VH-VL binders against Large ribosomal subunit protein uL1m (MRPL1). Designs and how they scored, part 5

Target 1, 266 residues: Large ribosomal subunit protein uL1m (MRPL1), of Saccharomyces cerevisiae (q04599)
Amino acid sequence: FFHTAKKLYADDYKPAAMSSNAPSLTKDQAKKRELKRLVQRKAEAKRPATASPLYMPVTKALRYLRAAEVGRPQSQQTINLTTLVVGERGTAPLSGSVTFPKPLRYIKIAAFTNDESKLEELREKYPNHLIGGADLVAKIKSGEISVDFDKAFATPDIVPALQSQVARILGPRGVLPSVKKGTVSDDISSLLQESLGSMPFRQRGNSISIGVGKCYFTDREILQNIISARAAFKTAVDNQKSKKPNILSKTTLSSTHGPGIVIDFA
Key: E = the ipSAE of ESMFold2; O = the ipSAE of OpenDDE; V2 = 0.75 times the mean of E and O plus 0.25 times the DockQ between their complexes.

## First folded at step 1 (VH-VL)

Design i01 (framework fv_ifabotuzumab)
Fold by ESMFold2-Fast, scan of step 1:
Structure i01 (fold): chain C 266 residues (1-266), chain A 124 residues (1-124), chain B 107 residues (1-107)
Amino acid sequence: as target 1 above (266 residues)
Amino acid sequence: QVQLVQSGAEVKKPGASVKVSCKASGYTFTGYYMNWVRQAPGQGLEWMGDINPNSGGTNYDEKFQGRVTMTRDTSISTAYMELSRLRSDDTAVYYCARDLYDFWSGYYYGMDVWGQGTTVTVSS
Amino acid sequence: DIQMTQSPSFLSASVGDRVTITCRASQGISSYLAWYQQKPEKAPKRLIYAASSLQSGVPSRFSGSGSGTEFTLTISSLQPEDFATYYCQQYNSYPYTFGQGTKLEIK
């Protein structure tokens, strides 16, 4: 049953099926056909979620998903949200980050700065994370402190020390702070605050998929995370600044073994 | 330990359908996208589509729309790719490949683990 | 669709040579590019992801660079086992697309 429901969900989001035996089209005919399909997909995006045979209110959906995951390890009890995106071919994929009121996992961070006042503030606020200046850089270089953090951040003043002393250690692990990655800022406190609850997302083809909770989260916690995801997706659409922006369409909740269930989201 | 094992070689007539399986082991099957890539004899790699094993959601290259169907069975950690109305130019080695997409980080890393390939020959 | 163009399509080199393969995207793909090595009758093997990150277990003589539309794969000192076909692949936008391949053969 659950696997059948997931198959129906997948079928609902498949591209329109086309005969492979169709005669060749001119470039103009192909373009007109693409435009017709886009118009149809935009119309589908505006249909109410309740019209779907797979629709349920979020609270009922969560009951089904939790039931499917009974007896499974907690690491495998993730609830995922997938939003279908409608846009013109060649439009840049949506990307951004979601700040969840209830984070799905604990992330350990490292923060580097030469500013003594910032070090004191960060150590008080984030006691379970690695906070330091040149001393921390030296300890990582010597191997005294293992690289067991998920992300690292720095103020500009310590970046030269990071590049010269620990780039070969942090670089291969993908955790070396850099301006291009957005992990270097004079306002490191704000950057850390956002990062502890922040989860990046990026559109894959015609959809965006992110985790929004664990089965052991409360309904309220999952709902608040879903609302945050919605806000972030809409912000990503607004940030496109394109004449032809993407449109958010059908959204589903799923779990590892449960069905895909349509919810009211866009 | 992480492994993708594909079904055996197939010989088909034009107009027939073929269904290739890809059994995953050594990792959480639903945590990674599964891609299907083909390679005609002496030619380059061609992406066909992918499936999110968690949701069942699929993305297909428009060249295969209407002929390709990607599915999965989470109870046996197996992905499937079915190609219908086969033509002689569908003769190729078909690969499944795990995409190192991390739902937690939202970052894409390309295809880090590949199946051994399934040869599909379409001839009259 | 994003078109990926590799140059050269064919390269002859000797053991010990430094070789460079380039990959151009028809549109900006940020750093969402991977490099693969394929030996005859074998599945491809990923060498590089995120344009410049080396896959665990791949020799350090392989390196990747670039962002946006221009990318390079460099082998600093070619070894006998490196003679293969190399492919770049963008994973920025669907459909995912591969370059046409660069066949690296012994002189």
Scores: ipSAE 0.000, ipTM 0.420, lowest interface PAE 15.1, mean pLDDT 82

Design i02 (framework fv_ifabotuzumab)
Fold by ESMFold2-Fast, scan of step 1:
Structure i02 (fold): chain C 266 residues (1-266), chain A 123 residues (1-123), chain B 107 residues (1-107)
Amino acid sequence: as target 1 above (266 residues)
Amino acid sequence: QVQLVQSGAEVKKPGASVKVSCKASGYTFTDYYMNWVRQAPGQGLEWMGDINPNSGGTNYDEKFQGRVTMTRDTSISTAYMELSRLRSDDTAVYYCAREGWFGELYYYGMDVWGQGTTVTVSS
Amino acid sequence: DIQMTQSPSFLSASVGDRVTITCRASQGISSWLAWYQQKPEKAPKRLIYAASSLQSGVPSRFSGSGSGTEFTLTISSLQPEDFATYYCQQYDSYPLTFGQGTKLEIK
């Protein structure tokens, strides 16, 4: 056979071309594929954290994260926890709040009440914050105290004084307490406890991310915050009251410059 | 002092790719989600996706899935949005916008925006 | 996807008028809604977050209200600098979605 002759004969006797288009999935086939993928993701969620090559105990993880952040400003030394969430398509995102034993940020608050017993309690519990009644309102109105606080709360009994005397000062700054904003409560102690120690969380996509400490926190403080986050996430799952609730999966600790480290959490 | 500064205007041909940058300053880059939002001439705002700069995790609107890639470089506090296989209807101003992702700032929506990058797709 | 519907799409008003813009979500979004103001050739500016919280530096004539599916932005006494397009945006769930906008023209 000459090379040129073989080429000509191949063209002359080429077999009929067969083409197949993959059939589009039926609704049943698409549902089975979706279920198979979900089952696989749920199986991955069940794998022990220790099976990951990136796993280490929390205390060892913290040593690595602290080392990576040496010389950085305190604002950049946040330790973050990210938990993957596995669930059915269309399931509502998990959300809630975590009350940390050790809050990550100092926020300066102002609290207003005419109730002397509440003033005494709050001043004892929150000595570094602005707490007062009509006297504090008057000092803000006169300019003796600058508005350098991040949030303000009030009991209903002092709201008229706030509206009449300092609304033009606090309103433009977005810190005037109001029923509408949820910053007014008869139980102001609970509202402050939640606001100072509480961090909201919400599932975005397939994960929940929350800060759990600063590098300068002790291992114990960070561990207690992680435990509180775990309890809150599990409570959010339980509150779904669903036959097929979301599942908490792989959880990692990270910092700005440190590696993502798998921990035993879910 | 908190600001987002975006790269300059781009003119591209159909089928090309564009990569827009967004440099953050005045805050801890990894504490806030970065969103990308576009606006076609005379049209409304359209969310494209976000990135968690700490983890690198991304969420995209399904309309852009497969054409958009969002990345970041934490060493220079810069986020990137790359859009491939450009069409004439991708002509828009592209914005980056910061959003709180934990603690008290999570509720706030997009509080700081870049100045916008005009991308024109024409033959 | 959560659809955000704004009404009206266009509004003409005089200085000093009380103006209201409504935003409706196709499903409940709690209070996870922000309002933005966009002036011609500028980036949007957040006015309101968490449905009713006024952003620092925004004039007190702006206010937000509502929860669940019905939300309102109010300008109590319209000023010339309020000529702009206003957008609502939900951040309850992915994908994040904006209303189509309300263009406010001052007579």
Scores: ipSAE 0.000, ipTM 0.399, lowest interface PAE 15.6, mean pLDDT 82

Design i03 (framework fv_ifabotuzumab)
Fold by ESMFold2-Fast, scan of step 1:
Structure i03 (fold): chain C 266 residues (1-266), chain A 124 residues (1-124), chain B 107 residues (1-107)
Amino acid sequence: as target 1 above (266 residues)
Amino acid sequence: QVQLVQSGAEVKKPGASVKVSCKASGYTFTGYYMNWVRQAPGQGLEWMGDINPDSGGTNYDEKFQGRVTMTRDTSISTAYMELSRLRSDDTAVYYCARDSEYDILTGYYGMDVWGQGTTVTVSS
Amino acid sequence: DIQMTQSPSFLSASVGDRVTITCRASQGISSYLAWYQQKPEKAPKRLIYAASSLQSGVPSRFSGSGSGTEFTLTISSLQPEDFATYYCQQYNSYPWTFGQGTKLEIK
């Protein structure tokens, strides 16, 4: 039953699965068709969540998702939230960070600087994380140290070394420190302090997906995390400062084996 | 829609060069590294190298270094892979493939979009 | 270079079977491993990334597990469309390397 609901929901957002223009359309006809589809998707985004046949109140949804994960290890029982995003071509993907009242896990970070005093300070304060300068960059380049950290930060003085030696290793993994991502600062200690409490998110295709809890969390804890995610997604939309901002649309809760259940979010 | 479209099949003699193209559409071309992967008949996948379309910087597998050149033209969102001094054992299907960017929790994750492949046959 | 070795190289199974394909790295690669499916005459398609994360649109019967040097791809209940060649790929360090492939065939 729930497995079937997941399949139906996956098919519900057909634009995410589209791969090309329909046969026999002229370029002008294809462009008009795309604009019409965009207008329709924007209208769909305005429909109340309760209009969906897959809608449930959050507490009922959580009961079904927990039931689907019975018998599995607690460490693997993640509740995921996925929000569909509607935007025009060329609109920048939404990105940002959310700080959960109830974190799902400990995150591992890497920090890079050429400054000796900063290295000593960071190693003392963050002994379980990867802290280093050119030496650490060289070890990552050689494969001596595995890139198993969730986020990385740097001071401006080591950015050229990161770009020349490990950008191709860290860049594809989304963990290369950059000024535009806010992961480079002369005050790296303050940046790390702020960042250890937050989780990044980024729009992928037509959606944003993020874990919001574990099945063993209380309903209240999961709801508080969902509320925090909602605030962060809306902040990301506001931060676009664009006349063509993305629109948050249908949001679902899911688990590894459970259905995709529509909730009231956007 | 994100799509990679490659140039057509080529038949070359030993010692010649071949240049395969890969035209990207549906995404920001300069935002993603482009990989080149080949597959000899009945054999497995072999990574050849990649290019950063923004900077033009390249990384090659040492096996191909000196024979392979990867370039791009940002004005037409097209990547190129040229292999010189062809040998019979260069007969393969050559694929371009985009680096994935699933930056929800843990960053980029392998190659998520692939071209249809270009068959290159090297025969005397 | 990191060498990726898959086992078995050939696997015969029936529809409905649970099958497991193993991939071993010659050195630690954390979770920087992807699994690809390739059907005859087609380009590969990514199924799994970060060792255990299922790509959107891939059926839930596919799952990945492992970290470090030992990884597995499991298909919980084989369907006719699953008969293909499967490859693991590490992206821990250059050069990117693939396993030799596992060809899944009908008994």
Scores: ipSAE 0.000, ipTM 0.369, lowest interface PAE 20.7, mean pLDDT 82

Design i04 (framework fv_ifabotuzumab; at its last look DockQ between E and O 0.02; V2 from the best seeds 0.00; counts 0 for: pae E 15.0 > 2, placed apart)
Fold by ESMFold2-Fast, scan of step 1:
Structure i04 (fold): chain C 266 residues (1-266), chain A 123 residues (1-123), chain B 107 residues (1-107)
Amino acid sequence: as target 1 above (266 residues)
Amino acid sequence: QVQLVQSGAEVKKPGASVKVSCKASGYTFTDYYMNWVRQAPGQGLEWMGDINPNSGDTNYDEKFQGRVTMTRDTSISTAYMELSRLRSDDTAVYYCARGDYSSGWYEYGMDVWGQGTTVTVSS
Amino acid sequence: DIQMTQSPSFLSASVGDRVTITCRASQGIDSYLAWYQQKPEKAPKRLIYAASSLQSGVPSRFSGSGSGTEFTLTISSLQPEDFATYYCQQYNSYPLTFGQGTKLEIK
């Protein structure tokens, strides 16, 4: 469904952005006006961030944004990153995912597989999570291990055991792995990587917006997330393999109550 | 050679205003924030505020809000700090200091300081 | 506001001594802390930035350590020119704040 949703969103705004019907202009005049605007946006994209009246170094921007959120609930203390995108007509919107070193929300997971090599890999990579096979299923069934995890994932080979032994325990809590929910995969390592710390992004209109941290994160945690976002956005541009690829332009940091602050990013 | 040169000493009466200048040389003026820090006789350092010379945007310590104005003139690479409604406890040495940063990502405090401007407020 | 508290406020020492000055922040500031040296009638000079990075041209006997709320400045072997007042400063959040200072005097 992602491809269908992607096409619908592209169709929704591309015709509106590209089609020009104005009673006071001929179609040719409207096209020339639109081309002039594109040329201007491309020129603006080439200006250094420091030329913006709203520019600040990232660490100063974070001080400003934290000050604006003092006394606010933690759920409202999100730091957002917005990057403007300049594209030629007919270029598909940018999309992808960012895996953050510091996830915006901590989640505890359980991962189930009968594959011993996968168990060893996952235990090394996710030491503070519940990783196991039939042994873990049995301990959950017996009540030896409480269901204190937020999400669960499995390889197909252990799904029958989950269904027969712990479906009545995990099902009511909404954490039973299933193919329908997308929580079952032969490549469980990739599935966990995509789910933990991973944030999808998609160009909407002429911009990409994602959360990159909370005000209570350290500057270094937010900076590492911003660096990851930059790498992902540049990868999405490179993957277009187009003679006229999208150009990443002005990037701003903002918070729920703070100003938009231009940073050096693209 | 990176250098900040401040205007000369000022003697003012209570209720007057003072405007201190800070001329930068040896670097791109608009690339670094300019801080203003004061020090009363025998006392410690007190941050007053900073200005982004590129945008003109300012941040002031609440203590000085409404009395301090920080400006700059990019054509002559000069920053200004004006303090109004002066009181005797505004007697201090006033410093301008450059905010150190690298590549727009990190900052590291104040690496270059002006020589200081003594402001005396007395009747 | 973030309060910066230095210990001690006054310190008497002899040439060759190892001197340690402590700085405490009232809330977490990660490593966004600088140390300054100020000699009488002179502007401050930055010694350390990012809690532990030595400013170019500053002697290696100066070192900084710490993260979060507790920080130290150490002079491994005190020299005559080191008698001065030392200030810590946080640059994590506005307003920027300095410690009250530590005056290092000859014993």
Scores: ipSAE 0.000, ipTM 0.437, lowest interface PAE 11.8, mean pLDDT 83
Fold by OpenDDE, look of step 19:
Structure i04 (fold): chain C 266 residues (1-266), chain A 123 residues (1-123), chain B 107 residues (1-107)
Amino acid sequence: as target 1 above (266 residues)
Amino acid sequence: QVQLVQSGAEVKKPGASVKVSCKASGYTFTDYYMNWVRQAPGQGLEWMGDINPNSGDTNYDEKFQGRVTMTRDTSISTAYMELSRLRSDDTAVYYCARGDYSSGWYEYGMDVWGQGTTVTVSS
Amino acid sequence: DIQMTQSPSFLSASVGDRVTITCRASQGIDSYLAWYQQKPEKAPKRLIYAASSLQSGVPSRFSGSGSGTEFTLTISSLQPEDFATYYCQQYNSYPLTFGQGTKLEIK
């Protein structure tokens, strides 16, 4: 049952398979049909989640999804949120980032600065991250410290040293701090805070899908992440410059091996 | 073939209860809402409520709240409608009807109907 | 509750006639409207869904149109088997509601 539900969700925007025997629609007929479908999808987006036979409260949904993941490796027990996006043809896909209160992955960050006061502050606040100045750069250069961090940030004062000494090491790995990437700032503390727990999302096809938790997360933690995702998606819609912005529609929770369950995402 | 088969005709006294069954076949029972609609003699169709067979959640018309109970047994793909405290004006043909489901929504109304169950309430 | 009002309640027509039945909703229901045909002592049969989509197996002489609050069922050329009672139904919001019905009789 749940497997079928997931499939139905994925096919929401598939043009009704014209029965092979359906006469080929004229171009005008096809356009009219598409327009009608769009209108219908927009209308559907305004319907309550409870109008779906696949609807469950989030807490109940999570119980089922956790049950579906029993016996699977913890690394593969991800809860995913998928939201359908309704838009006109040619509209830009939604994209953005969400900062989760409970991140799904631990991201190791490196922060580089020659400001000793900032170093102390950052070391205190982020003890499990790689924080350092010229000495750290030297250690990376020598190979004493391996590049095992996922992102790196820097204050402007140390950027020349990074470029001259470790660009060949950090560059190929995509972790070299740069102004262009927004990973260089005088306010490095704020930069780190914004980056920790941040997850990018992008519309693919007619939906946005993002991991919102692990099965071992508490319901509260997952709910908080869902709320954050909702806010981020809404912001993405609001930031669209189009006169006809995309509309968020039916939202489902699923797990790696679990079904899609419709939830209230309004 | 998709089919809904309802239980047989019932004769009840005022104040009694009646329980009508609707057995579904030919489709996944839990994927569609089950509606109950009644029709008094010579009158129009009246929606009573529906049930989500998957969750068990029900929606009742306020007119029947407190008197109607809709349930399902997923193991046998059967929906039930129980109406209590019967009155003479409850005399009607009662229909179960599948709520057409597409794309995760109750979207297309009622596409398959049972044959109807006549319930007569007489003193 | 959304009230559905059909017009006319009774209609007499001849075979071959074009027949139109209207249904009005008390509030906007988008395209969440279905039309049903009911013959005597039979269960209703869905003819149209989503206001204008023809049910599989239903003759093409039946058509539905409208959106929002105004809807129409049209039979382009009435056949003998089309004499029946017709109902509109909204399924936009709970409670689901039917029109009072239109009885189509032979003239």
Scores: ipSAE 0.010, ipTM 0.480, lowest interface PAE 9.9, mean pLDDT 87
Fold by ESMFold2, look of step 19:
Structure i04 (fold): chain C 266 residues (1-266), chain A 123 residues (1-123), chain B 107 residues (1-107)
Amino acid sequence: as target 1 above (266 residues)
Amino acid sequence: QVQLVQSGAEVKKPGASVKVSCKASGYTFTDYYMNWVRQAPGQGLEWMGDINPNSGDTNYDEKFQGRVTMTRDTSISTAYMELSRLRSDDTAVYYCARGDYSSGWYEYGMDVWGQGTTVTVSS
Amino acid sequence: DIQMTQSPSFLSASVGDRVTITCRASQGIDSYLAWYQQKPEKAPKRLIYAASSLQSGVPSRFSGSGSGTEFTLTISSLQPEDFATYYCQQYNSYPLTFGQGTKLEIK
């Protein structure tokens, strides 16, 4: 295969003086450029992080990223982790979820049950979330209460009311409790506890990006979140169980307005 | 300091089994694949398989599939390799070796090796 | 399986010599290749990873190059402690495979 890739590179010549209106690539030229890009991405994936001129240990990187955000509102200063992903054509994109030891934000949850004992318990425990029974369902149907929650859970006893009264509102928004999604349970307290702090990720294009902290988080808090993200990404790769799985490549830390800094976890 | 410490030498009869242990220290055991590599007397290195200590998932060389079992105990940071139905050509030094993920997300070969465990199979 | 073939199998050289060991893969492995040094009755030690990256603590007289199917390990000025057996190893695809080894002996 190396010989094939080398020949394609050798045939990929374009004079520098060509006009901006040059014709589009032929099918063979487009295939050759795609192969060239894949070879380049694989080569970058193989390089150790320490070979990059932008490499720093994580704690040093955090000092620079925090410095780059000086003079901005601290609540807006997010530290992001981006990992490049290299995969052969047709490989499935990576996805999964991570539960951070230090959450970046509290996810707004709705919980529905007809059990008055559970309503009292949940309202006391989760005062910043929407907890209710038939009255809450009716208020959502009428528009009195806006759908501003990210996830919803229900006990089985209220599912008929949800389906009959608010499915057309909650379904399209992706927040309708269902048995298939595992958001309907007799023990919604456990579901709420698991979901608070959980953050989904999915590969988009050739990368996965996820926020791992705020600049005001301690180094330890951000590092623990990075470790959790790394474990989740590795689990997603392992779950592919392929001889040619997606390859996790260069990882960078960045802030909202700061540069990308190459890291490894040592 | 990253270390891999293996169990002591074994002498076995043909048809028996051997289980070699590899205790890891100085790093997060579940973050790195553990490889097993053997070397017969006067011969080269032969990869046997690996294990992801986090999930317990394994990959074996086809030559050993059906005879080798790799496991781990995450509570004591220890990996195990068991080889069954031993024969004389299984006489070798058996190494555990950590897959190098120190730059992040992909393996760069094996950066830390155990001291080796000599297994002798003889009548 | 990807066969890794080293050349030469044996090499005799003097202190101060420049030594080159070649490793060929039966299929393209990009740069997913490591080099190891092994002394008698000792565990292997990694010298080079990612085909060309020098392991921390390894003397700069060691270098690696190559991509695809052809790879080299070079020792620019041989020292007495460099007499050992050298192995290449691919980690592109399962099963992971080693070359047969190159024994470097003093002349």
Scores: ipSAE 0.000, ipTM 0.408, lowest interface PAE 15.0, mean pLDDT 81
ESMFold2 (binder alone), look of step 19: mean pLDDT 92; pTM 0.947

Design i05 (framework fv_ifabotuzumab)
Fold by ESMFold2-Fast, scan of step 1:
Structure i05 (fold): chain C 266 residues (1-266), chain A 123 residues (1-123), chain B 107 residues (1-107)
Amino acid sequence: as target 1 above (266 residues)
Amino acid sequence: QVQLVQSGAEVKKPGASVKVSCKASGYTFTSYYMNWVRQAPGQGLEWMGDINPSGGSTNYDEKFQGRVTMTRDTSISTAYMELSRLRSDDTAVYYCARDYGDYWEYYYGMDVWGQGTTVTVSS
Amino acid sequence: DIQMTQSPSFLSASVGDRVTITCRASQGISSYLAWYQQKPEKAPKRLIYAASSLQSGVPSRFSGSGSGTEFTLTISSLQPEDFATYYCQQYDSYPYTFGQGTKLEIK
């Protein structure tokens, strides 16, 4: 006959790491648990945004975010959009590009080519930018036109003129077009569209986060950018070519000092 | 109660087209993808493609791209697979099979299969 | 395309035997693998989904295991009705692909 001695004292409660007090699972049990959690996360993704206690219509959300940023420098007044992504293990991160109707920063460019047909096309498409050939190179050399542009692009045919006439002006400013920097191309129209028209994004961990506007943008401008982001994210999901694609879930608007506010997005 | 019922056997000449139907009953037709799988005599299973009945979007194996067309009619819960420019090596039993196809559901593979449609291609 | 290879292609066994069939993927497919049983002149029947989950109504003597690239179907005590051809299938990426099949026959 035997009996077991009782413990004299209970241990004090102490917090444990999340995995420390979890029951030990076999690989099969772990898989079933993972599937149950995935099903639960997918079900949560299907819930309407209005079910969240943190939900607001975009226009109301923007009022709160703008109020939080009053008196802050413009560089700190970015409105960010974060979309949670629900995916299964082994699924590639979502990536792609979005073209905003209202860019967060205006980038002034210069484009150089000797091709007259390209000059006409670019001048019509980009009227507020510096577009020219040998004439523009000469005006920069003379100082008639100031170097106030952020980036410059060229076709190969004008590169020798840029090197001989304005390299000492553009080089120190970091805006001299070069093959090494990817700023020289025979297809300058595509290069400009790629550089000005689209912004890349990539999933990090379980979310995609991008800026969609500044506090000083209008509600309409921010909403149009949000719509463009949604279209781009859904295109990235479609491009996975899989029955089990990543799922876009809860989407939140935030600013540097403002609250996270759930919006209707996915 | 959940059933997939396919159209009857077909005998076709080389160069012809065949259209197989698959009528679903006992479940919400638009909540599941419909797969098409074939099996040549004495050979293994070969996936041809699938269709999402909700939107009509399709995915085909590149081997059949340009010859296969998958469609559906949601009003009668029926899926169709049409294979054109038939060759003797298209002789097979063609199956429709559903799997969980909703964007929000985990895919479990093909849980319900049609009875199969024998397609014989001979001169 | 993801290639699925089964081993063995042919297996002879007796009633009461423990039978193991292996399926290998040419690249990682996580747990997105199903096992099917097919009897002569019949449509396939799903036995296992998500590599290890038993289909409702399938006898408990069937079990699946594995993840990534190596998967196993086990029949713990073979019954007369289990003599059939078995296929694995990946549903991780398009195009979906099946193994070549394992024919289980009476020894």
Scores: ipSAE 0.000, ipTM 0.378, lowest interface PAE 19.4, mean pLDDT 81

